# VHH binders against Formin-H (forH): the designs that were tried, part 25

Target 1, 361 residues: Formin-H (forH), of Dictyostelium discoideum (Social amoeba) (q54n00r34to394)
Amino acid sequence: VSLNEIIDLDREFELLLDKLAIEDPIKRKQMQSLPDISKRTLLEQNKADIYRTVKHKGPIESFADVKSVISSINTKHVPIDIIKTLRIHLNTADRDWIQSFLDNDGVQPILNILKRLERNKNRKRKEHSILQWECTRCIAALMKIKIGMEYIASFPQTTNLMVLCLDTPLIKAKTLVLELLAAIAVTDRGHGAVLTSMIYHKEVKKEITRYFNLVQSLKIEKNAEYLTTCMSFINCIISSPSDLPSRIEIRKAFLNLKILKYIENLRADYNEDKNLLTQLDVFEEELSTDEQLNSQQGTQIGIEDLFSQISSRVTGTPSQQELITLMTHFQRMSSSNLGLGVWTLYNALANQLEDELKIHP

## First folded at step 4 (VHH)

Design p28 (framework vhh_8k46_1)
Fold by ESMFold2-Fast, scan of step 4:
Structure p28 (fold): chain B 361 residues (1-361), chain A 123 residues (1-123)
Amino acid sequence: as target 1 above (361 residues)
Amino acid sequence: AVQLQASGGGFVQPGGSLRLSCAASGFTFSSYWMGWFRQAPGKEREFVSAISGSGDYTYYADSVKGRFTISRDNSKNTVYLQMNSLRAEDTATYYCAADSYEGLYRTSSYDYWGQGTQVTVSS
């Protein structure tokens, strides 16, 4: 049992005592001293009112009517204070209120805000980053309840818009997004959704390779909590599949992006950060374990592995476009009717050039 | 501008008491969760306590439950931490922080931070 689980249980139980109008401090303390199993049993047996009173100075004065709440956020220009007020309420609302919110498409206005921010991302960066942060926190609040997590994991549109928030300059928003994606990725349904969303991210951000921006952030960002969360997310998406071939395939993408070099640099720069070092250790230990398992199954190195090695050395350098051009020439040759003779001529020319430049293996 | 000014720290003997105060300005105080965190030399910043904007909900770290009490006065824009039965391991710089997110113990969740006040429990 985690500290978060204990805090969530104590919070829900405190709300139950409020609903039952138990105001005597001695009686409250006595009931709060009950074992966790007894508290959970009482919460399960007591059907709470769908709506609870949360004291707010915000623009949403009552949360009794779910449809009115949804209408207040379903406008083209939503003030940030309304989203903040909604987020606070989502963190304290009971299961029945959240179910009604989901059933009445309450998530869609939040996603519409995120989509509008992506369309207008160059206009007001600071204001946009704060709105992305507040919308992401609303999603986080929903994911604390099983029905919310299942909803988020089941609709790829949600994770697609979440990954776009990784482009935000606000480090705490990037950190939260990665933490939420990691939690989704370790679920049976959520792993595939997260992998699909990273393909969507590649398309929208025009990345040459999937995960390029994510891996580059390990070099660029200097925030230890972000770096730890980023490595944790990478570890989660690699290790969630129970089958060895899937783990090898996903890990190859990161190895091709020089992640081992960045891990070496992070160990040097953050030598006393226990949490980060643990995530770096996890990556390397799981790689080692899977390599041992893979060797027992006789996995072979081939043309795809050679290309991966070349790509990892050249991606992100000025030579990247020249490699693409060269591969385009090879694609053209492979579709020609000239056959083996053209490939042997290219090899002969390459050998002559290497000899002239005195390049030795 | 947003400001959080912590005060009330000092030197105290084991078993003694101190009350910390955090004066807030530049935001709508009653709409924010307020938290106390502490950091001892060479250690990570750790959660101590949090209180909701209304004051209706409070959370405490296990190490301080029954000894510390968090409270707030929204008319004065001030949050307090009453520390009783102080121990040598309570020695740290204490920080107040403001957050519109549930008062979770994650440092990254908090929007605004104060400069801190030093508490030293020693004979």
Scores: ipSAE 0.000, ipTM 0.170, lowest interface PAE 16.3, mean pLDDT 77

Design p29 (from p27 with S31R Y52S Y100L S102Y G103S S104G Y105T L106Y S107L R110E; framework vhh_8k46_1)
Fold by ESMFold2-Fast, scan of step 4:
Structure p29 (fold): chain B 361 residues (1-361), chain A 124 residues (1-124)
Amino acid sequence: as target 1 above (361 residues)
Amino acid sequence: AVQLQASGGGFVQPGGSLRLSCAASGFTFSRYWMGWFRQAPGKEREFVSAISSSGGYTYYADSVKGRFTISRDNSKNTVYLQMNSLRAEDTATYYCAADLEYSGTYLPSEYDYWGQGTQVTVSS
């Protein structure tokens, strides 16, 4: 998520509190301290309530029967307002409703719409782009919960159709697609799915190489938010694997497309855009770090060796049981879809604690 | 491509009136809710008014209720904002925006298309 989106979210949420007439300073501060996902959920809930107040007379009159809802969207000519109504509902529905939606193949009608849009070869009409936008937002709503993210990461057909939306003229839609693909790519199952989908994209769009159109967009697009998100997506797919050989292989595809030349041009054109410059710096710094690691020809200490050293120092001491408890916490994290982000959070906390205790300055 | 051309801004004395117009092209105007937003220097972009696709529903920010009137002409693909009893605090760049379905929120990010804006300055 970009810094500009975080700033926009905070501003939008502040306006929501104003609209709801929440003027108590203590209550306002408590609500403003909510996680971003909670704020987005409340914003979508308020949108749904206002939509209902306007008395929209769509064919989806009730969400109590999941199969009826799926039937309403599983038609050859689905109006945009029906997909908007579904999107609003998906953002507010409980876990049981979403599970039933997924179990009854509720995602398939959304995918069928995206498939039909691709077959029609009509990417310049607003109605086409808005349907792609609303379908992508439905997928985004599903990804907010673990069962939805797991479903999307498990079925390459979903990410395959998402990557086809990258050629849309609607900049907000392609930006959202890249954000969602980046979120999928950092999950254990999702990284492989995203990489496979980029191969599918190459085949369907008849690219000379994988990532060609993506890298060309860094030259063509003049929207700083899109460029930042695109670089962030590239950085995510390269850096998500913990193993050096995988990172080198993925990065090589971008280096062969002369991405370093485009990065230099972006630095010149956007010299005051801190968010974009940060993503450009990340690409070049991780490249340098991995080249240094590769030149050491496997002289770096691995996880097994590090653990053997720790275990040798701790076994037979009072700290042995504490280490076992700590490793049990880490074992639970390793089985979650949020592994990378949680590990970086723990590292930040460890660094702060070490600074406080003067162990590692 | 899609265009929203806002016009009618300018200099006006406090208590004066001004009429803004927004001419739309490149999309099916009659299916879209239309909104007006404004942004003063150093301030957030704020909601002013919105009108439904048919013109049957209108919404206004509390700061402009009773002073401003939004209207539309679907045959001309144009939305209007009639501003009466103008005050110094109404000084801002005014933007028109289109949304296929109005959410009823103050959220600029929910609108699909945006115009270039027209400057309104209320000063003595």
Scores: ipSAE 0.000, ipTM 0.114, lowest interface PAE 20.4, mean pLDDT 78

Design p30 (framework vhh_8k46_1)
Fold by ESMFold2-Fast, scan of step 4:
Structure p30 (fold): chain B 361 residues (1-361), chain A 123 residues (1-123)
Amino acid sequence: as target 1 above (361 residues)
Amino acid sequence: AVQLQASGGGFVQPGGSLRLSCAASGFTFSSYYMGWFRQAPGKEREFVSAIWSSGDSTYYADSVKGRFTISRDNSKNTVYLQMNSLRAEDTATYYCAADYGSEYLRDSQYDYWGQGTQVTVSS
């Protein structure tokens, strides 16, 4: 990979963000932090959505009937060549064909193959590794079209099986999975699906904490491209939410797993790898930026400032008297010797009410 | 069967030019991303250049940018690499490769590989 190759991709991706009118600086930075394949997936998805409204001749005419295609891959022993052929077809089929494929549960046989491969992971057969790779590329092909990406983001059973591939010894498959998960995570619905799938990964792999195996891979794996992609994925899931509290919460899981020590070791071991160093820099710079923002929001906003904001919003409204009544209750609490427990009880009740009214901080 | 036949290599003096060709058969050439890679003795295979399926976008390694030009003719199922101002360090076996889609230019992601053509730049 050359610097000119990276510059060309980044320029094309910037133009896509401009075309889509993505002007939010936070969202742009999050999308710019995506791995190269994720950026290319989004670029091709935008292009493919336009082109696939026009019917195209696929390279394989035998794949014209959706139901027969699904039947051919819904067998206990699927030939690798038919999955390769399916991948190529998924990349060329028109929107109507892909929609029919999704509607007729065409993704399920692919997921069944991945599930079967995970059950047989103790058998390190070459055919198993190739089949896993080709199935992952079929998912990648579906993600190049908007309806496919929306399907995958909406049904976490797909991302659940994708995350199980993170423990595979096949480095290229693990790398591709992280690239695809990062692309899914940048979407609003997909971010939640990816986070839920990482909980599923923890449960299935019996991790002591979520992300444990992912973070350990930063120490174990010696492939610079994988390490870069892994850091990029971590950066993406942390920075994808636009709100500071969500980013702090997600990042805290990684900080608790001592990721900063692994980043230090990676800087020493890969001191001339510009791509990896960039992703390490992104993690540390975004941590520093969010700590600065947290200090501005937390330490500079006192009780007096918060009350002034509340008072200005309710003074002269019907709610003014209710605020006075509420403050009277707080005044009584503050003079009691009941301590922290009473305040935490009120906060728990407030949180429950906010959840019911769908009010979020 | 899928075939990628690279040709056009040979001996050339520093500052000279060569044009490599890669003839493809057995797949829908116009749908594939095409790349050129090279491998010098005792070194790992490295990326040289790539061209999008339509021919509209091209990518080059820093070491060859401004000297090499990649192009394709979809009507002839052929990709070309025009090499100008050749240097001794360009000596390598050159491989053409085809991948379905516009994915990251990592060589492990290419579907099909040619047998290679030897380029030797020496006085």
Scores: ipSAE 0.000, ipTM 0.264, lowest interface PAE 12.3, mean pLDDT 79

Design p31 (framework vhh_8k46_1)
Fold by ESMFold2-Fast, scan of step 4:
Structure p31 (fold): chain B 361 residues (1-361), chain A 123 residues (1-123)
Amino acid sequence: as target 1 above (361 residues)
Amino acid sequence: AVQLQASGGGFVQPGGSLRLSCAASGRTFSSYWMGWFRQAPGKEREFVSAIYSSGGYTYYADSVKGRFTISRDNSKNTVYLQMNSLRAEDTATYYCAADSGYEYLTPARYDYWGQGTQVTVSS
């Protein structure tokens, strides 16, 4: 199959799931994991009904004019049905339409809705959560194509508003948000955006430390799919950097929040959940691997680097001449046939002197 | 743009083993998800396995779990698929793919594809 045929299949199948009112993330994931032949069979069986449903449902009269669609959602009181209609269209629109939508700031009205919901979060919980869910699904639809993913990864304002949805009581919505953030975190530009958004989350939600609420959710939530997605997200943000120091720094935040104890408890409580156990294994294996690499790099500190540190502190001081004298002794010892034994004796004497002078590294 | 070259395919008897390699050139290999997909004659392209940029996350189709192992070496810009206990139904052209994509199970998420390497499991 061609790439265009595969893109069409995914988009049409998402529309079918919407038409069949399959909104449970677990059920949708099961349906999305069906073989392509099964998806095509279901689509063919429902082809006429899908077309009929889209034509007759929704307050958006025409999708021919992108700017008109954006205007329809860029109001202070956007009905949920309008956002649902937009979501359905985003899953079936061609690449040129989506590009035009992005170019005309079509994402901004969706972000404005999320911003308003955050301001009014204590007023109407059910309506609030459903609208957050539909807006998040619109973002998910955009991320199914490369241009949408790259757009979202490039603009931290999107991820900033997405992370605010993490305190929603609707488990399926926070699960989807974490799934999308994980996908963004693994892109070339998205990792930095997600890290910045978690700082923003701390500031807005007045967390004690960054990631506090996220890590606490591992104890509080009893939904296995959520827990798996949460661990996957944590693993993604830690392992995305190619450099060891960045991974260690990010992981340290989670270790300081006692994540290892929560992982231990999750292993006990979900001992047969293969997907969750895999994510817990990933966290611990990456930690072990990075600790080994860190140990190896620490032992590779060169003689030249160490000497440079000493020289920078001693050059121009009265101690400079004493350092030259010490190096002269070492030069003489390096010519000795006694080898390792002489250096270990020097080290033993140095250790004893340091102990007597109470010098502790 | 990333260019991918898949290799290591061949003819093998049932129960045998093969190791496929996918060499990447171009942009930063270590930032991409890498996936293996296969397509048998008369069938659609199906997911086999995927590995995240760090190597920390691996995913497998149910049909290959316990038999296939995906790995990567970012220093060599290469991803590997170790295939053990091969069966006749594993006969297919195997493709490697790279992307920063959202869905690791969906071919449409992958922007860069290798030419493919043929694996034939037959007695």
Scores: ipSAE 0.000, ipTM 0.129, lowest interface PAE 18.4, mean pLDDT 77

Design p32 (framework vhh_sonelokimab_d1)
Fold by ESMFold2-Fast, scan of step 4:
Structure p32 (fold): chain B 361 residues (1-361), chain A 123 residues (1-123)
Amino acid sequence: as target 1 above (361 residues)
Amino acid sequence: DVQLVESGGGLVQPGGSLRLSCAASGFTFSSYWVGWFRQAPGKEREFIGAIYSSGGYTYYAVSEKGRFTISRDNSKNTLYLQMNSLRPEDTAVYYCAADYESGLYSPSRYDYWGQGTLVTVSS
């Protein structure tokens, strides 16, 4: 690929970020770190409206009445062809049509289909995977427009159902899901939603730790495009926060899962794959940069530093008295002869409460 | 065994026309997205267009719109590409591809590929 062709891709992708309303310069740069294949895939999805001519209507007779379209997909047994027809239309529909679709709760029937597929996963057939793929493509089509991206990022049930799709045997479907989650994660509202959804994934799939299945896929899957997209998603969720402590905490989860060993193995197995190697380089470079920055700032978090951060956020607010009460309980526990067991019990209760409140670290 | 076999390629002068065919076997052709891609030496595989019979939808890359027409005959399990007003830059190996679940833009999303047919546009 020539330099001019690389510049053209980056320029087109910049326009896509504008269309998706990614306004933060730092987050835009993180999205620009995606491999060329992922950038082209997202551009292809977005180009559906600009570069394609849709001729002849399918099983949905008319798209003039948005409510009729929604009714046709809001049934217990929706044929795959109807969802395919909807996907094609969503890729070509104008902003006003999409706004009407969202306002009339058109996303809910799609989510209901995904929810039913998840409940019936023990009856998993090729048809199940195909329907899941077409529903995911409908979500992708909606995300190409700012109003759709804002909607998906704002409703946690959407990202919760998307992360459950990561366990599909259809490699192209899990690749698309990771691309969409990465695009959501670089937005302010979407980053928190994605992290919360990964906690939900852990609970539903009974993972030992958050991200366990995702990291294991780096060992199991042999599809270079998937591996590149997976690494890109991991890089996006780690690097999206502008503050160093948040990046360190998120990255720590992956380091504890031995991701550096898998990166070493991927370098050996995919030595000539430029796109994958770029994402492996990004992970290691960001780690090195943050370690250097952490050393320079002296931001190793000890007890006094952590408390100072908490008290500065809470002092002068209605929560100040509750923090004083909580610290008084800790003071009493620290003076007890019960030892480590009391602290571990308290931590277990705190973890359970955080899970119920959907708070991510 | 799933097979896609392209035919109809050859040498044509600038401004000329060619019709490519792709004969499919080993799968339920009428249920699949089928499309055309091309690849010039040293370049990536480029999308030309795709057609899905259920819903009657046809998609084209903008650069080929109006010059190329995609059609299918499900009774013959055959996909066609009518190429008009050919230019030297259209010189490439042309591939047909099929996929049950997608059929849009990305080559990596297609599960079945033909061996390709060479089209040379030169005087």
Scores: ipSAE 0.000, ipTM 0.161, lowest interface PAE 16.8, mean pLDDT 77

Design p33 (framework vhh_sonelokimab_d1)
Fold by ESMFold2-Fast, scan of step 4:
Structure p33 (fold): chain B 361 residues (1-361), chain A 122 residues (1-122)
Amino acid sequence: as target 1 above (361 residues)
Amino acid sequence: DVQLVESGGGLVQPGGSLRLSCAASGFTFSSYWVGWFRQAPGKEREFIGAISGSGDYTYYAVSEKGRFTISRDNSKNTLYLQMNSLRPEDTAVYYCAADTYEGSYLREYEYWGQGTLVTVSS
């Protein structure tokens, strides 16, 4: 036994007493006076205990260092229980810790997981959906605190990735996503982000029109909680703007998708579901109220006034000739025996193009 | 009919140890994260630690790490908290909670027990 071996043993044993939180000066002194054999035995026992502990702690050993936490989740293969551990911490951490997490781009690893899941659509759907659910719950945990909600409502990429989860077969996951999007949509900054994200959803999922899959889910899904949350989300995006024209424009997209027919069917199928019926009532009552307000304000402009506004903006520009060409097409249609259906088809095509160009008031 | 029932609290001297138990019923215990919280008189409720459904992952509040150990027995639907080197500051009502989501993200800790009182005093 060398002197260096004796010095190393005493130092290692001191570290063990610190790890075991032995603070009593008398007990600490007594343990430091143990024979070398006893000290080595306790160190070996502690190594076995550390090994057992490591099996239960996983790679995230401490949440004191925000950057270490972020590094632990920013790996190629993150176990689902690590994401669950992060979620619990996000629900309980103080404001300063959450601020540091946001400032050090802690949301990005979660978004990277959601991006990988979207790219790997060919994998087992159940496992895919469960991981989407756990990642979405981390976002939900952040939204419980004001700074997290403000970050998510303002961060350009977050809502875009959240809407991609709406196509999951896991009903509880798409229900949670709609609940979160509704909460974001009632904020001024978040409302615009959610509307833009629904255009992104249309592009990625190749929908014929924005909101098509969402409205179709009202017919397909038979889960009352999902249906209630879906209607609540629709009501939130329509009613959040304080100005009448914005509410009318957003609602028009849903009316064109025949949502009133689906509401009628839902009333018949879920006639005793108080929560769902309340959301159906909200949609119809707000529609009625806004139609009354629209009639009182006289905001509907006539064809001549609308044309005058258009012509004043394009006269003297290169677009003038294109407008003349469009009017010539409409003139030919108006002189034909073609009925209302052709005009509605042109309107549907125009709405699709406007969605693609993101032309919304 | 989800229920969480804590037990094992009592009077203990400083430096002593206690093991708390939480018996769970009415849900698939092994599928949920479960955890321990405490509330001292006149103070906010504080988080102590949580354990994954499988038991493979644990998380602790920094202040309690090393003195408290959380574990579970899924065959008995029971959660445990082993408390060592207890201090007068550990005097509180201890609660178990199931970290679950049911209908709203605002209600993740929807299932709570009644609590068990731990008093650390001479």
Scores: ipSAE 0.013, ipTM 0.468, lowest interface PAE 7.5, mean pLDDT 78

Design p34 (framework vhh_sonelokimab_d1)
Fold by ESMFold2-Fast, scan of step 4:
Structure p34 (fold): chain B 361 residues (1-361), chain A 121 residues (1-121)
Amino acid sequence: as target 1 above (361 residues)
Amino acid sequence: DVQLVESGGGLVQPGGSLRLSCAASGFTFSRYYVGWFRQAPGKEREFIGAIWSSGGYTYYAVSEKGRFTISRDNSKNTLYLQMNSLRPEDTAVYYCAADYSEGLTSAYDYWGQGTLVTVSS
């Protein structure tokens, strides 16, 4: 049984307990602790009651009045069936209806729901994950129309709230969010918005640095489709800029987070997954190609860029302590009054060693 | 019936260019997220990229550094794939696909029958 089926079962069973007027907290908790097969049996026996309960909470009956539709979703307690009905309608509505929806700020109530779910993150309810999923699908439906995509790409508040959804336990929801963010990021205006939203994500989630949680998910998550989509998103934001310096700068953040080690682990764990392996190959091939282009263009490699390359390859290996020791020696050299001569001596010794080991630039 | 029909495939020399077309009928093309896939003999289907309903935004899962460009013409119900600087490894059957409800996933609603592209000297 899928997680979505389990969440739907728990929701429908909760509605049945409401219909049966089971208000005693102890008794309600005991009923909620029943095995799934027992819950399904009780739901089947009370099918008419479920139907009546759903009708009382009501889906949107008419879409003729856009303002009434917006009012229906702009409440503190929005039934999930209303959001599902809205999503279906957004996929079929004509351009004029969608334009009116956007003009009357119809996206804001959806964003407000996402804000409330983030604010109530300490109240982990399965219903919240489903509502977050359906709200994300409404955004996806709007993005299929040019006016909707332009609206979403033009308002940073939208992408800021979308990135907060990456913390959801519902894997299909965060997979969809990454797909949508990738679609936004391939545009000139949208790329900047997505990068800025990842800074916002860092601030809200108290990340050590931008992309930390995203990269960490490559180690934590065991869903191949998610991992493939996550790598695709990373590849997309790095490769979207046409200029080499921008690609190098963005990629540097991921290299500093040891993404190459995670890619190595993913290759071992998912050796038969061709889609994931393709995205891992893309990351490494684009890195190699850009390093070659940087060399061909005669671009001066900065100290920070060189250190980032060394650090990403050495951190977490037995060589890390030796690198720290070497950097300590260099720190002493930089604070000494011996000047250029000592640096050239170190370089001469390094060149001699490299010749013996047949290591060349 | 819903139909997606690819055309423009054929034999091309390495370094050459080719433009594929995908003609859509039987559904409201302008409302669909549409994309390109390819499959070489004995290999799994590979996602190339997709373009949003109005053509304003394009996403590439496989980066070719501008070698491949996806575009669409909603007035003609047609999707295009412009392929430049072709290489032997680009030899495959190319498919177009349309998705109504679930974004960029591999679970696309409608698929074409494919068009063969052979890059050989």
Scores: ipSAE 0.000, ipTM 0.111, lowest interface PAE 17.7, mean pLDDT 76

Design p35 (from p32 with W33F S53G G56D Y57W D99P Y100S E101Y S102E G103D S106R P107S R109Q; framework vhh_sonelokimab_d1)
Fold by ESMFold2-Fast, scan of step 4:
Structure p35 (fold): chain B 361 residues (1-361), chain A 123 residues (1-123)
Amino acid sequence: as target 1 above (361 residues)
Amino acid sequence: DVQLVESGGGLVQPGGSLRLSCAASGFTFSSYFVGWFRQAPGKEREFIGAIYGSGDWTYYAVSEKGRFTISRDNSKNTLYLQMNSLRPEDTAVYYCAAPSYEDLYRSSQYDYWGQGTLVTVSS
């Protein structure tokens, strides 16, 4: 079972429990502990499109005027209880209400609250952490519906503000943020947004390298659910691209941060935690598979095949002359005594240029 | 020092109506979620409805559609539950609760509770 398949199963099963209005924490935990086969069987018996419906036997709400609701949360001092009310309503509202909320810029006030909380981070009281938690849950509620997920994934500011919430001391909020970012990252449009947001996180938090704080959390955090979700998020951003070169380049950032050593330590500390061990196994199995594929592809495809593909796309275009010029440079390098170091230098420069131009391999 | 005192319970025939009151002291209702729960013999506490602010936002359990109405009087710091078209299944002890922090529907998330008022629907 692939990483994406495991994440989809758990996500869909959570939506099923919500749809069936199973609210008892003991029964919910009992259901969540069922084997994957049992979860799949229950989902297969529910033939309704669970991503399209957030309606269940939930409470009846009194939120007739969408614009009035938006105005009430678009103030300097929004009480936590107002955001809680909004979050509960977003979980029960019909598609038409949610569409009206999105169309009238209802997401922006929530983002503004998160932005204000980040500016006041030196005064992070428990109350501030709870407000971040409730705002994050509002985003989660919107993402349960396809129109909400599509809106959030297409809104450039959302993932940027969500990654800043990873600095919160509230473990449940950090865990939820990573779950949401992982869900966004497995979509075609959302993957690039999440990668860009992690660059933004590095800049704002002044990290030595991208992902530094995320990988360090694997060493310092002791919450098994958080660690599992963190590994799941890392696996999602690495495995989401269908092309081998992209996966190798993304994974390289984590390997350079010595993630394999932290995985070894987590196996020792959490040897009975099946969910965490599964995510650790996924990371190592994907790495092994891609290394094998990279070796096979290099042997099987070869330089001539790669050049033929490039040439067929570029011949007859204005770029043809530039390709000839680039190949002339490579010809000079190949006929000189420059060795491996010059080729690796060119690759490093190409990588920097591609990052600057937002061309992900 | 927060206190909640319920009143208005009693014996009512099926199809009848009752209005329950909850008087609060030690805090103001206008700044918090406050709600009604009920508990029938041998069952867990069940959410009925909740209100926030001056009455602008209300939530109801699906089973109470149109039959129950929650309201408040800010000048008296009092919460009300109007119950119409009562059925034998509505027989329970009704509780006023405040405030909710995590989950409006989960009784464990309410910090303060009244002692309850008994409603019996029987002929």
Scores: ipSAE 0.000, ipTM 0.200, lowest interface PAE 13.6, mean pLDDT 77

